# VHH binders against o26223: the designs that were tried, part 129

Target 1, 191 residues: o26223
Amino acid sequence: MKLLWTSQHIKVTVHIDGKVSKMDVLEAIKTRRSIRKYQDREVPEELIDKILDAAMCGPSAVDERPWHFIVVRNREMLEKIPEVHPYGAMVKDAPVAIIVCCDSSLEKIPGFWVQDCSIASQNILLAAHSLGLGAVWTGVYPLEDRVEGIRRLFSIPEHVIPFSVIPLGYPAENPGTRDLFDPDRIHLEKW
Below, E stands for the ipSAE of ESMFold2; O stands for the ipSAE of OpenDDE; V2 stands for 0.75 times the mean of E and O plus 0.25 times the DockQ between their complexes.

## First folded at step 9 (VHH)

Design m67 (framework vhh_gefurulimab)
Fold by ESMFold2-Fast, scan of step 9:
Structure m67 (fold): chain B 191 residues (1-191), chain A 121 residues (1-121)
Amino acid sequence: as target 1 above (191 residues)
Amino acid sequence: EVQLVESGGGLVKPGGSLRLSCAASGFTFSNYDAAWFRQAPGKEREFVSRITTGGSTTYADSVKGRFTISRDNAKNSLYLQMNSLRAEDTAVYYCAKDLFETYLGEYFDYWGQGTLVTVSS
């Protein structure tokens, strides 16, 4: 029996459907770790839907929300990702991966789509963690070879830019946590 | 600035032992997993051993049972005890800090020149 990373405080949240929240927001942020080993277990569609809902709730420049997502569950397609992403070997062993893309036709202000898609990617990682899943962000943009490799593999149109590949599943490793607080990076009232 | 400085290499006969050290500075060593890699002339860098912040260890099959990785967080130091050395262990040994939470893909960084281990009969 493996333990899930959501073994934190249990809270009953007062909201419209009465769902239970197990993790404080600060605790979720501080305990999330990149997970690269996954159990041989299917991730339910409803959890992917919750993760993608959270991904789309991030801020975007002038509300351009340029993100599109490809959900990959097909084993043959997952096995081909390492061929175009040299450090994405863990993707072939994941039950599912999400490809975060920018639709440039939705861009309202040049260049800010990178921040928008970064926010969406981080929200996917946090949402997955809060739901007892593990995930890792594997970088695609701005590496031209990875961008074009992923584009070709998933038939992505020229006006759409693949930004990140995020495999996810039930964790098969527990890397633990670390203290990252560095007060020397905080300046009061001026540099 | 992050620095990892390897030491303890040298010339040793087959069957001998060496203890490599790595001095860490410029970051909180206790917060990072650490590893040893090696590179022989004309070959790619090869994983040797890893130790997590909690002390869990992993070894490459070629060194398992002969090498022992350890850490001393109070001294900001990583060690590799190498026993029953073989000619095939001849390489430059590099201490590596993990690229904690990297989204780019490489798991470890290397710093310094490494330390040369030569196993010769």
Scores: ipSAE 0.437, ipTM 0.732, lowest interface PAE 1.3, mean pLDDT 86

Design m68 (framework vhh_lunsekimig_d3)
Fold by ESMFold2-Fast, scan of step 9:
Structure m68 (fold): chain B 191 residues (1-191), chain A 121 residues (1-121)
Amino acid sequence: as target 1 above (191 residues)
Amino acid sequence: EVQLVESGGGVVQPGGSLRLSCAASGFTFSNYDLYWYRQAAGIERELIARITTGGSTNYVDSVKGRFTISRDNSENTMYLQMNSLRAEDTGLYYCAKDLFETYLGEYFDYWGQGTLVTVSS
């Protein structure tokens, strides 16, 4: 296990066998579900890299891009997350989790980092789904006990705010898709 | 509290029929879309059939024409009539109502215990 550093180059990548994604963007959005049960299978680093690339491609307020990510594969550390997150029980069974953080030193306008990190979190969920993985967003901010618990557990400095914990893996459940379109919520021209 | 109880499973020969029941309590049954899921050993739980609050139905292609989902709102019970059963239909059958997506992490597992269907030759 190593800390994430952006200046290091990756010499060897795992190539997939030439398969093209079958899922268009609308299909991915409409069929993504929270997945909390995972197969006992490792997730290749190449897939995590693709997910994090997608996470960083979202818009941010004044292009502040305040997000940082912690990738957790260490079993002992994953097992400790439920101790500080009351709904994080599934994390201990996941092969990997991503912690989305805000570096407040990158904040250019007050408060918009929450939207920025929400966008990054949703992009992680969509990218994981498009790659055949399942994931779930377990909220941390703005619940102070969860924020401080995660900060302490992962040695996160005071100027960095943990925003969400997203376990992911190959899905061991299929909850099906939802039909949520509600035309009564659409107003033409005026409210 | 929400509770779902499946029944009606058993051992049947290929080509036979079974009727599964799902008895529900603890929520307003008529307000929810309802689902039958199936799980075979080593395979993730898959959606087999859905019935909406208005009575519209949907099936996976492998069971369409053989299985019929229905609901009785007065008895708070959903059914799955299974005809022309095949070896591939063997598995645990679960009823469910869908719960909302959430990013706070809270998850309420309102699955029943399941009912076992075995199609043997």
Scores: ipSAE 0.349, ipTM 0.726, lowest interface PAE 1.4, mean pLDDT 84

Design m69 (framework vhh_8pnl_2)
Fold by ESMFold2-Fast, scan of step 9:
Structure m69 (fold): chain B 191 residues (1-191), chain A 121 residues (1-121)
Amino acid sequence: as target 1 above (191 residues)
Amino acid sequence: QGQLVESGGGLVQPGGSLRLSCADAGFTFSNYDMAWYRQAPGKERELVARITTGGSTNYADFVKGRFTISRDNAKSTLYLQMNSLKPEDTAMYYCAKGPFESYLGEYFDYWGQGTRVTVSA
């Protein structure tokens, strides 16, 4: 097939503040790093909308798609997150954070919402990276103190479970890339 | 697995120099970001310097221009060159490695036993 032979390089092109950014899918996956330092610069709402659109495109168990998202731009609220999340210190310095939540009323099969929300969280990280932003996943579920702290801080109903807090912004650091390929973890035909 | 072993600490006079080393017995040293932290008595552990897998460095303001972090991936060793040492640099110095990519949120999760640096006359 012509398409198969010519599509060996998948490209994603976006305009970010007048600059053109190109990144293929494998490059995005391999070069994404957790970013915890951000420029003092607002993230346009259009980019957040694109990231959340991508977040909702992941596979979901029995297509239950239980995710809901809270977008936090209020500086006072961002500054309170480290009080309830011990590893969330960077959130107070981010221009925006996304809280990934599960609405348990949408759950069709018990327990699979964790995988669904994990997929959504990773899609947020990859989409942010592809758009020239940096982000980090700071885990909330299943740590009870973090779950209840975030719930209380953002008035989250009891049937909704906060899963992760993902601050994002234009990166003010470049950690570089990692070489993680380990052939000893690959088994052919059988264990 | 990796076990971090710090060395190179000691007693030095103000204005002196020391080079700290951190040897990683693990196979995958080159896959980790590395850092030096320090802890003085009665204080919290604080970041001194970090170096990424790609070689980018970051320094705490109180050591900029005096300390240099470097790594040798072939030897699985992290270094901290400490120049113009001051009494306030007196602390236990810890080598840390971490994935940075923990979704639990922690920054570094591997620590060595530490090496003691004392700066006094």
Scores: ipSAE 0.424, ipTM 0.734, lowest interface PAE 1.1, mean pLDDT 85

Design m7 (framework vhh_8pnl_2; at its last look DockQ between E and O 0.53; V2 from the best seeds 0.00; counts 0 for: pae O 2.9 > 2, unsure alone 63.2 < 65)
Fold by OpenDDE, second read of step 10:
Structure m7 (fold): chain B 191 residues (1-191), chain A 120 residues (1-120)
Amino acid sequence: as target 1 above (191 residues)
Amino acid sequence: QGQLVESGGGLVQPGGSLRLSCADAGFPFSTYDMAWYRQAPGKERELVARITTGGSTDYADFVKGRFTISRDNAKSTLYLQMNSLKPEDTAMYYCAKAPFESYIDYFDYWGQGTRVTVSA
């Protein structure tokens, strides 16, 4: 299936065999948008594997790699996520979601796990986009109600902290691109 | 930070129409996704409509084709055409910036709101 986005010149080509055209990293970064509408189409396991592989390739504090990932495909569970995550309404419409978690027992330096899981989450978004999927980062941490809601829902142990919920699917919307470059945010040598 | 100013609210009868406006006096308007929210007394603020920088739109389920969100980048103004208004549409309506690329459901860029009252 060839997704032709006529607006903003974003073209995502998905081959019939499930292979996606290669996207360079800058293109992925610049053209990525949060996607909250998905096609009624399953995401192949192979793509999820690639996304998770990418998620684990980022740096972490002292290479502690504290991240864990819950892959959720169960329809009932996906539909329950919005009940504990108000910003997760679109999760019920996604064929799959990844919950990024931190195992605190793996931390070598306290507090950097937020950065580690953020890097992993962003890599998931970029990888998904590069593979012709749409995704959105829905924040869980540090909102206590959401953290505990997700924890309870997925039986996550106390030493593991749910960080983000990322629904994934083939895009059913085109938000367009943004030019966010602001030279006023660049300071040379000194502020 | 930019200031959003909503206008166009008022009292209307059921079945009536209103057109809300939101003027942006701050950040480059064209670079932000925009949205209308509303909050009825005793209820949580809820999304009414969204519009991206690319012009893509999305609506809450309760809108059912009655409302249209649009933007004029040249005027740095967001609009909400509201038709077939119902009493349950009575609320304070707020304009917001950049709801699409936030990983949280609350934003710093809100207007003061404009009140819409639908009553016979």
Scores: ipSAE 0.347, ipTM 0.702, lowest interface PAE 1.0, mean pLDDT 88
Fold by ESMFold2, look of step 11:
Structure m7 (fold): chain B 191 residues (1-191), chain A 120 residues (1-120)
Amino acid sequence: as target 1 above (191 residues)
Amino acid sequence: QGQLVESGGGLVQPGGSLRLSCADAGFPFSTYDMAWYRQAPGKERELVARITTGGSTDYADFVKGRFTISRDNAKSTLYLQMNSLKPEDTAMYYCAKAPFESYIDYFDYWGQGTRVTVSA
């Protein structure tokens, strides 16, 4: 795959097994669902690399790019995540999880790292979906007990803030799509 | 607005059946995925069943085959048909939004619940 960049926006041409993708970006956005049940099937490292490449393509405040990613495949570590996420039981059933973190030493504008890491997290979800995987964003920040628990569990330094934990795998469920368009949320010219 | 009202609980013998109902008040029921939860004395609240706006369902492992979740979007009503009841099903039952797309767990409106007691 040939990656190219131009100033002020990102151009990416991606191929899956040498084929041109048939999924329109609007289709991907509208059909992506949170997936919490996974097949007993490993996710190839090459797909994780593609997902993380996509995660890093997002804009960030003043191009600060504050994100770091921890890829977790170790079964024992995945099984420990629910100890600090009492409602995150599905993470232990995933073949892999990605922890999205902010390195505060890279932050240039205070507080915008939340938007930066949210963009990266959503890109992970969309990229996983386009590759035939299912994923779900489980929130860590700003819940202090979860932030501290994940930091301790993965030896994350004090200046690095765990933001989200995203388990992923080949889906073992199909929640269906939703029609959520609501014209009452649209205001022309003014409120 | 946002009040959910559960009904249909009661006392039954093991092997019996109950049908729980949940009526919504003042939110767009048809656009939300919905769920039933239960909480036994001294235990944490746990998911029983979920249903999407399109009717796809998901059940906790412990209740598969015995319970059926359903919805009537025109009446803004959620149902749980409970068959082959066991003493371990004794709990308060609550309906709630099932935030399938929430990136944070299950902060939602809960009613007072409806009690289900299974004993001889």
Scores: ipSAE 0.346, ipTM 0.666, lowest interface PAE 2.2, mean pLDDT 85
Fold by ESMFold2-Fast, scan of step 9:
Structure m7 (fold): chain B 191 residues (1-191), chain A 120 residues (1-120)
Amino acid sequence: as target 1 above (191 residues)
Amino acid sequence: QGQLVESGGGLVQPGGSLRLSCADAGFPFSTYDMAWYRQAPGKERELVARITTGGSTDYADFVKGRFTISRDNAKSTLYLQMNSLKPEDTAMYYCAKAPFESYIDYFDYWGQGTRVTVSA
């Protein structure tokens, strides 16, 4: 079942539709939480493909699309991530992690790759949540030691910059929702 | 930024109860997720319980059913009700604002903590 709206008439239409998403976009944005505890359960490859498809659909500066992704499922490699990323301890317990990278050779306008990779990272988190998975963004760039540690661990070439490490899996925690709306941060017409 | 002050610890026999409090002294308490951590003698600091701005709670497996975290936004105070205390609960207890949505994954710890000793 889905609810549809038309711009010409305010009308709610109900359909029985097996292809409708479990949650709407606003619900997904408001209920997504960082998840750091995972079930001992593998994530199907087709779900990773859907997540990465969503990651690549974000806007990018001058449509440069500088992102590359490394999908890590190897337990030995996941267990080594905390050695080069001190706050990434939960990664070793995840069934899979995605490393978001910038290929600097694809950069068309200096510096905007950070925004591009941030958008891709957030899309990974939202897509994972919409598919019943949990994920967390663990920051790499601009912390020099983490950038170089991840580069060495995954044989990343010098022109590619690791941006974030995102472990994901079926959630083994439910932190609940937040109430963050603050109208004092909204200014009408001018500051 | 403000400082959090823990209180309510003490010496109690096994099976006893304590209520810990954490008072806010200078930031907008209601806008932060909050947590209780503990550090047992000779061990690493570990998460005990957390509570969101919306009041949702989560607990470590070793305290589920025995401890209850709560908040009073009007009083800017965080609580931990500790029931059926065991010798294994002996630790220094810390409260913290908990930036669980942080993408750089580090936490602020406030104050000196409050000591809980469970001993016969």
Scores: ipSAE 0.514, ipTM 0.763, lowest interface PAE 1.2, mean pLDDT 85
ESMFold2 (binder alone), look of step 11: mean pLDDT 77; pTM 0.780
OpenDDE, look of step 11: ipSAE 0.063; ipTM 0.536

Design m70 (framework vhh_8pnl_2; at its last look DockQ between E and O 0.33; V2 from the best seeds 0.00; counts 0 for: pae O 2.2 > 2, unsure alone 62.1 < 65)
Fold by ESMFold2, look of step 11:
Structure m70 (fold): chain B 191 residues (1-191), chain A 121 residues (1-121)
Amino acid sequence: as target 1 above (191 residues)
Amino acid sequence: QGQLVESGGGLVQPGGSLRLSCADAGFTFSNYDMAWYRQAPGKERELVARITTGGSTNYADFVKGRFTISRDNAKSTLYLQMNSLKPEDTAMYYCAKDLWETYVGEYFDYWGQGTRVTVSA
């Protein structure tokens, strides 16, 4: 596949080798794994743009769309994240990270921003996977020490809540496949 | 929520073999990824091997093909076949659910007593 760019920012997708699609959505959902080791390879900005476009496609409570994203490529900043996020050690080794945030001034129904930002975060993981990247969701909210640490590090204002930090890059590991279907979790008509 | 019980450890000469077992009676074993860890005196626990519900396996670099993780879901039992044992493999060995997909970090509420492996020089 070939993308053509013009000065008017018109995007055209062209089929170079006759292939139309790379990954089925059910395949992406079933095969996505948390990836914590990355190749020493840059992630093109256009892939980040596609991932964030996907993140913004999720539903939200009354279409409130409370999400904001901080894209972090600066090496010094990536290396500081583990100082405030104990389980974010792999972030220092990633070429890029995305911080998913809630702007509480956009919230229309109290409390649903968590679902909204969770949807955006999962869409980032799936989009990255479909593009041949590996990613991992590292939780920030509701852990107060992580929230405040990330807010301080990135100068995030008080009304904006950092929700998750998602490092990503081309994967350098393969955790393998799983089979998690559990019929005992399915209840027909009633509990 | 059951308790994991490790067994099969012992004394062995370098180059020898042991098979460790881990059993549980309290959860649906087949629905969980599983792992073996080890801890030498004064050191932190470290991953040895993992196996997913789909049968995929991964090993720590130091294993270098010497160990094989496997599972028998019908018996709710996890195994670690350890071959070509070296003195540096001396440690307490533990099994646990593998929480690879956690998004808040590792969180382990339950560890058994482990099973001791001693490889004498």
Scores: ipSAE 0.634, ipTM 0.793, lowest interface PAE 1.3, mean pLDDT 87
Fold by OpenDDE, second read of step 10:
Structure m70 (fold): chain B 191 residues (1-191), chain A 121 residues (1-121)
Amino acid sequence: as target 1 above (191 residues)
Amino acid sequence: QGQLVESGGGLVQPGGSLRLSCADAGFTFSNYDMAWYRQAPGKERELVARITTGGSTNYADFVKGRFTISRDNAKSTLYLQMNSLKPEDTAMYYCAKDLWETYVGEYFDYWGQGTRVTVSA
């Protein structure tokens, strides 16, 4: 493994063959941060495929797997997302974004789709990070203005609910690490 | 979680400079992303600059290279070096902590009392 410094002083770990090294699960979870600045560098399709594969590996209520994914690379569309998503400013700077959606017709038990799509979204973030990419979860649901905005932009059917917009790219920032462990949030046996 | 105390504000002429400080007497300073906000009379509070725990910085468009946000973790202090000040920069400046990542929008949950910056000829 070699540690490389990018022109942006971002640490990346690669194998001798030039491929990004894989993180173990705990490392990925603990070191992941939201990335909102991206290099002017395309993300290979292979990496997106791996990320989407990971997104579909999470559990879902009674295995309903209600998730759909819109992969957006078109610059015009990426630039339009901030118009309907106030917290989506960074999307216009990303080489690619994944929109996580729920097909309500696939729900077996009402309401669990939020958990299902959350799991999928988090797996996208973790997978991206483990592959040397940066990503950020920009919430769409349950804010109606964002939901309808994204729906209109991408011609999403009424029975399909946009849940999150996740821009991805090679990181152009180093957010650093945090210790988020809080023992006051842990209760033994009872509250 | 913690007390933030801003200082360094004052009256300056256009083109002048100020250095704001924010002292954190609370939890581990190094564990938080930090930011400067400002609020002008009759206007909404707006982000000026942000700095992450890793030292990455982000600036509002109006800054245009005039301001520099920095931090000293050993001193638990956040700074804002402001150069080439303009009358439009007149505002109350606030220090803020970002405790958690958010997917809803920009959010800082801890604020200081602010320090006043007045730029006038």
Scores: ipSAE 0.389, ipTM 0.738, lowest interface PAE 0.9, mean pLDDT 88
Fold by ESMFold2-Fast, scan of step 9:
Structure m70 (fold): chain B 191 residues (1-191), chain A 121 residues (1-121)
Amino acid sequence: as target 1 above (191 residues)
Amino acid sequence: QGQLVESGGGLVQPGGSLRLSCADAGFTFSNYDMAWYRQAPGKERELVARITTGGSTNYADFVKGRFTISRDNAKSTLYLQMNSLKPEDTAMYYCAKDLWETYVGEYFDYWGQGTRVTVSA
């Protein structure tokens, strides 16, 4: 019989050793900050699995869900990212990075994959923050040199587009929070 | 592009005070969140304090309670009042447009030449 497109040999049991997030959704959104300095401390696989589960739960155009993810823990590979991403210097010091990609073969409506991968990227940042981690979105698409550099470095096939590189770890800095609410940007009924 | 000019640094004894200024005659700060960074000898640059367009402030833990960031939009000038200075505060101090949440490019913009602060025992 033909096997379903799911693995029968891989079973992941998530256990986070009693770690509890006490942030509600609004608190997580308002207090999340970009983190570019990380403790010399490994991130458990269980937390990465929770983050990626959250990443895949975002809305997408016509529910196309075109995202694929590369999880990078190898220090030699992390150290090469700044060579192809000029503003990704912090990645070499992170214990792990997630590369968000679009598989163009999954695209059901042209062009909306950019919004889909943006949603997945923001969900990674929010989920990381809720779990006590820090992360930063470093942009890849639409900068052609970065797209090609990341593609070559990680052997990404031509039909897949690297979108963002998100290093993450336990934070070693605290930039604090901001009050950004601006009522002048809200228009009632009409512009 | 605006040119930011830092001033007010110098040599002080531990426990002393300095007020740093960041100004550009043609630059309007009212539309930008602003920040102070520092770089100690042999160390990487670190955030010291930030101030939003609305005046909300935030400080690194190592300066909290000792430093005060403020702005004067009419003069297009950013300030850092530094009290109870410690030898650990010895660094070049830089002002910048705060782009911390950018996902493309540098998270600091309009980096000035810096002003040197030395706290000696």
Scores: ipSAE 0.606, ipTM 0.814, lowest interface PAE 0.9, mean pLDDT 86
ESMFold2 (binder alone), look of step 11: mean pLDDT 77; pTM 0.779
OpenDDE, look of step 11: ipSAE 0.115; ipTM 0.594

